# VHH binders against DNA N6-methyl methyltransferase (damt-1), part 26

Target 1, 365 residues: DNA N6-methyl methyltransferase (damt-1), of Caenorhabditis elegans (q09956)
Amino acid sequence: MDTEFAILDEEKYYDSVFKELNLKTRSELYEISSKFMPDSQFEAIKRRGISNRKRKIKETSENSNRMEQMALKIKNVGTELKIFKKKSILDNNLKSRKAAETALNVSIPSASASSEQIIEFQKSESLSNLMSNGMINNWVRCSGDKPGIIENSDGTKFYIPPKSTFHVGDVKDIEQYSRAHDLLFDLIIADPPWFSKSVKRKRTYQMDEEVLDCLDIPVILTHDALIAFWITNRIGIEEEMIERFDKWGMEVVATWKLLKITTQGDPVYDFDNQKHKVPFESLMLAKKKDSMRKFELPENFVFASVPMSVHSHKPPLLDLLRHFGIEFTEPLELFARSLLPSTHSVGYEPFLLQSEHVFTRNISL
Short names: E, the ipSAE of ESMFold2; O, the ipSAE of OpenDDE; V2, 0.75 times the mean of E and O plus 0.25 times the DockQ between their complexes.

## First folded at step 11 (VHH; framework vhh_3k1k_2)

Design t2 (from y1 with R100Y Y102H E113K; at its last look DockQ between E and O 0.89; V2 from the best seeds 0.84)
Fold by ESMFold2, look of step 11:
Structure t2 (fold): chain B 365 residues (1-365), chain A 127 residues (1-127)
Amino acid sequence: as target 1 above (365 residues)
Amino acid sequence: QVQLVESGGALVQPGGSLRLSCAASGFTFSSYYMRWYRQAPGKEREWVAGIRSSGGSTSYEDSVKGRFTISRDDARNTVYLQMNSLKPEDTAVYYCAAKYVHIDSSGYTFVSKYDYWGQGTQVTVSS
């Protein structure tokens, strides 16, 4: 398999997960039709007009040139395949940002202490049955082969992928859970809330990066596990993460790039060293140094996706990894803000993006 | 072992028609995105039309829309380019190309690194 790049469709992915409930995601969450810029800059460009002719690509850093060349390939092939949408909205992504604000406007119960107990349900469950004294300390499992529904006492619904297990709490709670159930994970995906001055949202999720230093990742992994960590573009973060992997007895096997694109297939930022903003995020993949498993992964790989308008939300990786023949039976997501099928998920808001505000009924003709 | 062989190129007058064929072997034809490219002397090779492996979805470069039609016969491992209302600026060597493209059930599209290319067939539009 000689895959050069992938183009993900996160909207279609979630639509397929919840199709049996006659639900689809709200398309507004993915209507990123403009490059990211302040409203004042957008209005100034709108008044002057925007050139539609192709621009000559200027030389810059070696890494920027490689990503720019890949971005052009992705744009050309995606256009040929009719993956990208015609530009039809000139609102600086305002509609999508409003959809994201609505999606995040939910109340998630907190936890005060961890529990080893798993509460299972198959099709539907009341949120109150998952709580004790107003706190959601237990692990929750949707054990059915179809998506489930959790309903809050105020009528708010949350849609849960099939065979999904989640826990509201500190990611360190996974260690107790793993011991109690003799459960090891053969895949971990983590999206730590790295400090970033540029990230602004109505809700703030604040977490000490030092929690990673206290988490004993190796003790919850199978011997031949793969671990994938999202990192930001902060100076020095890749080196910091390499040091953490080394302390865990792990070694990097690949570093992949997510290229964030508009619905027309253009990068969400121009490639530009002077603004220190780039249209990509990095994903570092690692294995235990003493693992005999050989992963048939490209060491460098680029995949593109239109980002969900919720900041810092990442596309689902499970099917991307499966494309490369990566087999796993016990995937775990740390710092989760959404749920995936057949996956354990831990975070302070692991089902935040499962609320009815993210979805709409699929109206038939 | 992989072969793409174009045929049907000829000299035609402006306003005429041609049908190009490309016979493929050495790979699972139905799994490949089939394309036509063209290259005029001294110019870059340019994409003309494409047809996806998963269905009859077709796409065209703007200058040929409404005049050219791409089609495929998966049972015969052949892709075609019907060219109507030919103009002198359509004069070029036309190349058949194949690229592996897979779209999974989740909507993820995977694109291969290399194309397979034919040797080309000459189309000349002149009086």
Scores: ipSAE 0.775, ipTM 0.879, lowest interface PAE 0.4, mean pLDDT 86
Fold by OpenDDE, look of step 11:
Structure t2 (fold): chain B 365 residues (1-365), chain A 127 residues (1-127)
Amino acid sequence: as target 1 above (365 residues)
Amino acid sequence: QVQLVESGGALVQPGGSLRLSCAASGFTFSSYYMRWYRQAPGKEREWVAGIRSSGGSTSYEDSVKGRFTISRDDARNTVYLQMNSLKPEDTAVYYCAAKYVHIDSSGYTFVSKYDYWGQGTQVTVSS
């Protein structure tokens, strides 16, 4: 396929997932109408006016230049297709930030012990029924073809995608689960907690990237599996990941870039090599070295998306992979903060972004 | 072989009208996003209008909104540009272009790397 790039609408994706419940994703979460900047900087710009000074194109890295060119293409095509909005709201994304705060203001039960048992429900389930001593120890599965609802004691609802299976706990628990159920995964997507000096994830729990060293990824994979790891832009991370893949008997097949854009199609950051913050993130895809399966994936693919105002949330990749002919039956998301249809998800807060604070009733239905 | 052939370009007076046609062959026309571009002397080629394959949604450059109308006839593998209220600033070579764009049910848009281009047709608006 000669696909050059993709533009993902994450809001529409989730709307499609939960349409049967007459729900929509809160649009405020995706109202990224300006570049990310501190309030102080925003105020300064507002006072001084947007200096039209043609910033001398400083010698950006070859990679940055490539991404900048791609960003322009994406913006142009997206504008033609009316994907992007024309007018921007100058509020430094205050609305979206507030929405994110509200969305994250939920309590998720913790896990104390690993279990291989699965509790299934189809339509609705009480969170209390899933808990023992204030913790969720078992795996939970929405077994129906329609989304399900989990409700906690205070009446807060969590909307679960159809055929979603999730576990609250350490990602290492997946190994026991895999063994107990004789289940191997043919797709793994992981967003590990990378150490970054510049980006602090607001999490209720502390995770260390060293957790990756404790994972035996090969043992839970089918022979022809594909794995996808989000990585930070820290210098040397790609090399480290390659080494890790090698230890797992795996090889890189592609490295993709997510370009984070505003609703107007602009990069959320400038392409400035001097700044630690760039408007893109990398996804490394790998397969087993001894697998004869050939993945017809572009090596350097770029896709763009308006990010949710919740930090570190990544767009769903399943349909993107399907576009390239990747068929999978047992997808697994590691370090999950959200749930996907027909997907296993494991993390300390796997259904955090499933709360009613992320959604609103669709009145038009 | 893929071919796009533009026609309809002419010399017209300000305020006049023209209809451009682009006949396509050699590819599945109905699956492609069709566009019109124009290039004035000494200027870069610029997008003018586009029409999607599914639903026929249209988009326009701001300078031509309300004056130009893009349409397509999939049975004839032809895209049109009706140009009304022409201005001297509209003088350019107009190009037809085809781009494969796929939009899935989840809202993901996939865009092909290459466009098919016509040879262009000259439009001159002068008193």
Scores: ipSAE 0.877, ipTM 0.937, lowest interface PAE 0.3, mean pLDDT 91
ESMFold2 (binder alone), look of step 11: mean pLDDT 80; pTM 0.793

Design t3 (from r3 with E61A Y102H; at its last look DockQ between E and O 0.83; V2 from the best seeds 0.82)
Fold by OpenDDE, look of step 11:
Structure t3 (fold): chain B 365 residues (1-365), chain A 127 residues (1-127)
Amino acid sequence: as target 1 above (365 residues)
Amino acid sequence: QVQLVESGGALVQPGGSLRLSCAASGFTFSSYYMRWYRQAPGKEREWVAGIRDSGGSTSYADSVKGRFTISRDDARNTVYLQMNSLKPEDTAVYYCAALYVHIDSSGYTFVSEYDYWGQGTQVTVSS
């Protein structure tokens, strides 16, 4: 039976990853109870009431119409299944935004030189032991079957998924690592820093999308690998990616869409928003042109998720891909800001969202 | 061949009770989310109730909450709708539907494209 759509619970996913540590994700990070809007707009709405002004339905693009229909379907089914909450807090997501600020208020060491060396730990490790001259140069692996803990000098804890390997540094460093360890990746997930006026990623580091031009992706891939790239809704970005894939000897096999929804199942933006903000993001999947592997993936798949209040964070895709029968053994995440089980992750802040500020003790356990 | 056959529809007086049955065949019944819908004349089809598993994961439309009870017998591949305190506004053709829903251990819910539908059974509430 063909799957039409999926509803992802990111909070539950992370809860499952760290259950052995009796941790749960802070629910506040996912308390998206209203559409995204500036405080000024929110206050205006409160004062004036929800002006039922029938906004002239500008001719939404065919894509927008499709997504709107899908959004309705998702909301209905999710409501029936009691996935979505009925009550909303009208605080313009202040609680969740504050939680995000707290979560991001951590210091992560910077990267310096590329290294292929791996430092392994199982239960716990001091961040200072991983640092040289204030930088993490080596790859770090939690080698156990259970989550591990990295603790910094001020006592802040970072929770590391089991069998997670990560590197703080330039994504290009993966090439050296791959060669040194004779390791090829059969799955790559990437969320590149796209230039967008609307999406100012509060990143502590400046990355240019041009970094992709410096990557030799084919060299680090198995022959039958699948790659997945998040893209913005910028006009022309799909074409740009197609060209980039072509340069890599790769072809698009599918383009999926993530619908960002509130806890009530509503899109976080209106589809007809004049400000060109749409409640969905695209994921382009590609394979090598010369690969005979057939991926039985729907070409236009939609999945919905309540986003973390941390901007630009994407939901974990591994289990989604597994559902469609995609088998992988060496997944890699490029431009990582979080870590996944049994996954290599590389970026300037790969374990940013692993801090204790993202989690809380699960008292029910 | 997939079949859903509704039964139990009748004419009843306001305040009366009725029990609908839907017998399913041709698919793995226990794996499906079972639902009841209704369609009144001139109105759109509306969701009434749903049951995911025999363990009692049920949901109801606000209009029927407290009056209707959905249940299922997986051994008999049958879903039921007990309707109490019936009102004239409950008059409609009632449809049974089956939707394949998979929930993985990570909390991801996957929904199939197709619903299986019965032919419907007429419920009329009139004095």
Scores: ipSAE 0.859, ipTM 0.929, lowest interface PAE 0.3, mean pLDDT 91
Fold by ESMFold2, look of step 11:
Structure t3 (fold): chain B 365 residues (1-365), chain A 127 residues (1-127)
Amino acid sequence: as target 1 above (365 residues)
Amino acid sequence: QVQLVESGGALVQPGGSLRLSCAASGFTFSSYYMRWYRQAPGKEREWVAGIRDSGGSTSYADSVKGRFTISRDDARNTVYLQMNSLKPEDTAVYYCAALYVHIDSSGYTFVSEYDYWGQGTQVTVSS
């Protein structure tokens, strides 16, 4: 289909996943009613009223200009369809930022060794039992058609999507797991820990991009698989990733843009900010060079979403890809921080965002 | 191939009523989000009302809510705009437009690049 853009609804997606448990997402995590104000933009706004200097003619990139045109169309159509909300109380997103802090304030075990054993449960299981059965070194699967619950000893609950399999550990463990189970993946989604000097909350952690160079991605893929890698807006990163794809025998088939918007449909940053953050992120899609599969994907595509207030959390892509007729049975998420239905997920905190601090009882059901 | 033909524009007194029609051809009318826009001289074109394919859900700009009613007749491939309590500010060329929109079960909204427009019909509200 000739789709020009999409507007995602991350809340409704997760509400659908957990409907059978009578749960929905905590809506305050998505109450992004104000534009983001990075420190440099904030300081520039303060100075504009004092300086009499003529502003520099802004150097507009092709990506920023195209994105600004699409943002206006998304705003207009979304408003017509009543997808967007009227602006509420101006609080600089304080309520949503506090909700994110609460969601991240949970203790999750870290893995120290790898294994390929699968620990299965249906409906509910205690975290203590999973730990005793080797969860830290193994894979955990919620094998039922309905979502599952993992309960901590203090009563804290984690909600697990149906048919979800996760591993608390290093993404490199996927190669051993794939061999042990004769399992190849027909879709990989990855959000690698890219180096970023602009992220203050993570300034004590450096992103180690060497992990990507240690992965032999082709060995775990089906012949006709699609991979989707999130990248940052760092200059040169697209070229670096194209070189990695070439090393893997893969070629780019599309580069999509996520436009981050407020609940009113406005971009979270202005497009004309020199030396400031931009309201979009890029997703590179690639396939094996010798694959005969023809994907019916637009090479360039824009989709908009109100971001969850948790830093660097990305919207779920499975139904977006299905819209374009992408069929997959064995999706894999690398560097996972949340879980998806019928998906293998690997990361040091793969179920971080599955707690009752993210989901709550759905009163309307 | 695709045609949208508006009719019913006229000169009316303030407080009067008028019904616009838009006949569509060249596409599967029942699958499209149908809309009315207007453009007054020297102003940008603005959205007035829309009606979705799914169950006929309607939406209106705040400036016309309660006064205008959009409706559709899928058997006749026609969308209507009933305009009541007309004001001089409603003077404009009114355009019919069609856009394919799909909303999936997860609430994801997909918008087609095909956006069809009519030639417009003049509405004048004057003493």
Scores: ipSAE 0.776, ipTM 0.885, lowest interface PAE 0.4, mean pLDDT 83
ESMFold2 (binder alone), look of step 11: mean pLDDT 79; pTM 0.789

Design t4 (from y1 with E61A E113K; at its last look DockQ between E and O 0.82; V2 from the best seeds 0.83)
Fold by OpenDDE, look of step 11:
Structure t4 (fold): chain B 365 residues (1-365), chain A 127 residues (1-127)
Amino acid sequence: as target 1 above (365 residues)
Amino acid sequence: QVQLVESGGALVQPGGSLRLSCAASGFTFSSYYMRWYRQAPGKEREWVAGIRSSGGSTSYADSVKGRFTISRDDARNTVYLQMNSLKPEDTAVYYCAAKRVYIDSSGYTFVSKYDYWGQGTQVTVSS
């Protein structure tokens, strides 16, 4: 496929998933109208004006240059296609940040013991019915073709995608589940908790990246499976992942990059930022070494998306992969914070971003 | 073989009107985002207008907005550029271009790397 880049609309994606419930995602969560910066810096800019000081173009890495060029292309094409907005609100993304705070102000039960049992529901279920001793131990499946609703004791609603199966707990619990149900996964997407000084994930739980060392990924995979791992821009992380893949008998087939952009199509960070914050993240795709399956994936693909104001949230990749002809029937998301249709998800807060605080009623429907 | 053939370029007076045509062949025209570009002497090629395949949504450069109209006839595999209120600054070689743009049902937009280009047609606006 001659696809150079993609522009993802995450908001529209979720809108499409929950259209049957007459819901839409809160647009405020995606109102990234300016580059990410501290309030102090923003105020300074307001006072001093945008100092056109030609920052000495420090020799950007080849990768940064490439990404910068791609960012320009994306902005231009997106503008032509009227994907990007022209007007920006100069509030240092305060609205979106507040929306994120509200979205995250939910209580999710903690994980307890591993279970292979599945509790199924179609339309609605009480969270209390899913809990034992204050914990969700079983796997939960929305078995219908339409989205379902889980309601907690205080009346908070969680909207569950159709045919979504999730488990609250350690990602390692997937191994037992796989064995118990004789289920292998042909696609894995993972966003592990990488240690980064710069990225403090506001997680209610502490996870160590060492958890990956305890996972036996090959055991839960089909022979021809594809796995995709989000990685940070920390130096050496790619090499580390390659080593892990090797331990799993897997090899890298591609490394993609997500460019995070504003609603105007601008990178959320400058590429030459001294603070080592870059506006892109990497996705490493791998397959089993002994698999004869050929994935016709571009080796260095770039896709852009306006990020949710919730930190560390990644855009859904399923439709992106489908575009490239990747067929899968049993997708799995590890370290999930959100749910996807027809997808297994495991993490400590897999349905965190499914709360009613993320959505609003669609009055136009 | 993919071909884009521009026509309609001429010498016109300021304030005049001109209609350009671009006939396409050799590809599925209805699936492509069609664009007009122009290149004036000594200047870089610049985007002028675009029309999407689905729904026919149009967009224009600020310099031509309100004066130019892009349209397409999928049955004839032709894209048009109606140019009104022409100015000397509009003098350029005008190029037709085709780009594959796919938008899925989830709102993901996929953009092809390569464009098909015509040979261009000369538009001269002079008194």
Scores: ipSAE 0.878, ipTM 0.936, lowest interface PAE 0.3, mean pLDDT 91
Fold by ESMFold2, look of step 11:
Structure t4 (fold): chain B 365 residues (1-365), chain A 127 residues (1-127)
Amino acid sequence: as target 1 above (365 residues)
Amino acid sequence: QVQLVESGGALVQPGGSLRLSCAASGFTFSSYYMRWYRQAPGKEREWVAGIRSSGGSTSYADSVKGRFTISRDDARNTVYLQMNSLKPEDTAVYYCAAKRVYIDSSGYTFVSKYDYWGQGTQVTVSS
């Protein structure tokens, strides 16, 4: 496989998932037309009339940063392919940030106890029918071949991908579910709630580690499973995850970079030495040390995406992995905030981004 | 072996027209993003035009938009560049290039590491 990079289209991905309901995502959620910056900085630049000129990076420069060179290549090829827009909106992404605020203005019922029971629906279901005493403790499955609809008593709708199973609760609840159904997962994608690298050292790290230490990943994996963990740019986090994989009897097989870009194809931050202000995030992929499965994955791979304007939301990875020939039948997402077709998802807000505020009618003319 | 052979380069007067051809072999032509580049003496090679696979869309550098037209004939494994209203600054060696680009059903675009290149054809625009 000689793929050098990918450019994802999260908006089109979800449009495809919900096409049969005549729905598309609200385009405003993906209108990231400016680099990320504080409002005060943006207003200062707007008042002065001064714009930051992006560094022109020559592909053959000896002193060029590898990621900067890849970003330029992605920009050039994406522009040639007419993937990117040529025009930016000078509003510091305000329209998209307001769209995200509206999308997040929903209530997700909580769960206080774990259950291994699955409640299925095929086409539509009332949220109240899924609840007991104001809580969703059971696993919920949309069993149909087409997307389903869950409707709250106040009329709010949530759109559920076909054959999606979700659980509102602690990610550790997956262990009881896995045992009860004799179900092991051959792919796990996890986006743990990492903390800022502020001065709250060790105490914050210990609380993060306690959450991850309580999760016994190996007991829910098939022998030849692949796991993928999103990490932030906090100092030491990569080393911590390598140690954690080792404790799980697993080894890292690749570390990929998500390059976050504007709709014009430019990185959302300028490259610098500050880790929390870089335009990329890392995805660590690992397998069991004694697995004989050969994953034909590039060890270092860059993929670009215009991020949804909802903070910390990650693009769907299933089709990216399939491109590299990765086969899986039981994918699982941990710390989920959105749902995927034919996927188990666990988190405190696993269907948060399935709300009607994320979607609109598909009027194609 | 992959081969790209450009032809049609010539000396032409300003305001004139010229049609370049690039014959391709050794790969599944209909699956490739075909491009024209040019390189003037002492300058970096620059992208001129591209045409996506399967009768796909075309794209052009701003400097040639409205004057140049890229097209392809998948039955003949050939890509063309029709150049009209030629200017002295269009003087360059023109290269045909091919790159594998795959777009999946989800709209994800996958771009290969390697371009295949022809040896080029000289276009000179002068009196």
Scores: ipSAE 0.782, ipTM 0.876, lowest interface PAE 0.4, mean pLDDT 85
ESMFold2 (binder alone), look of step 11: mean pLDDT 80; pTM 0.792

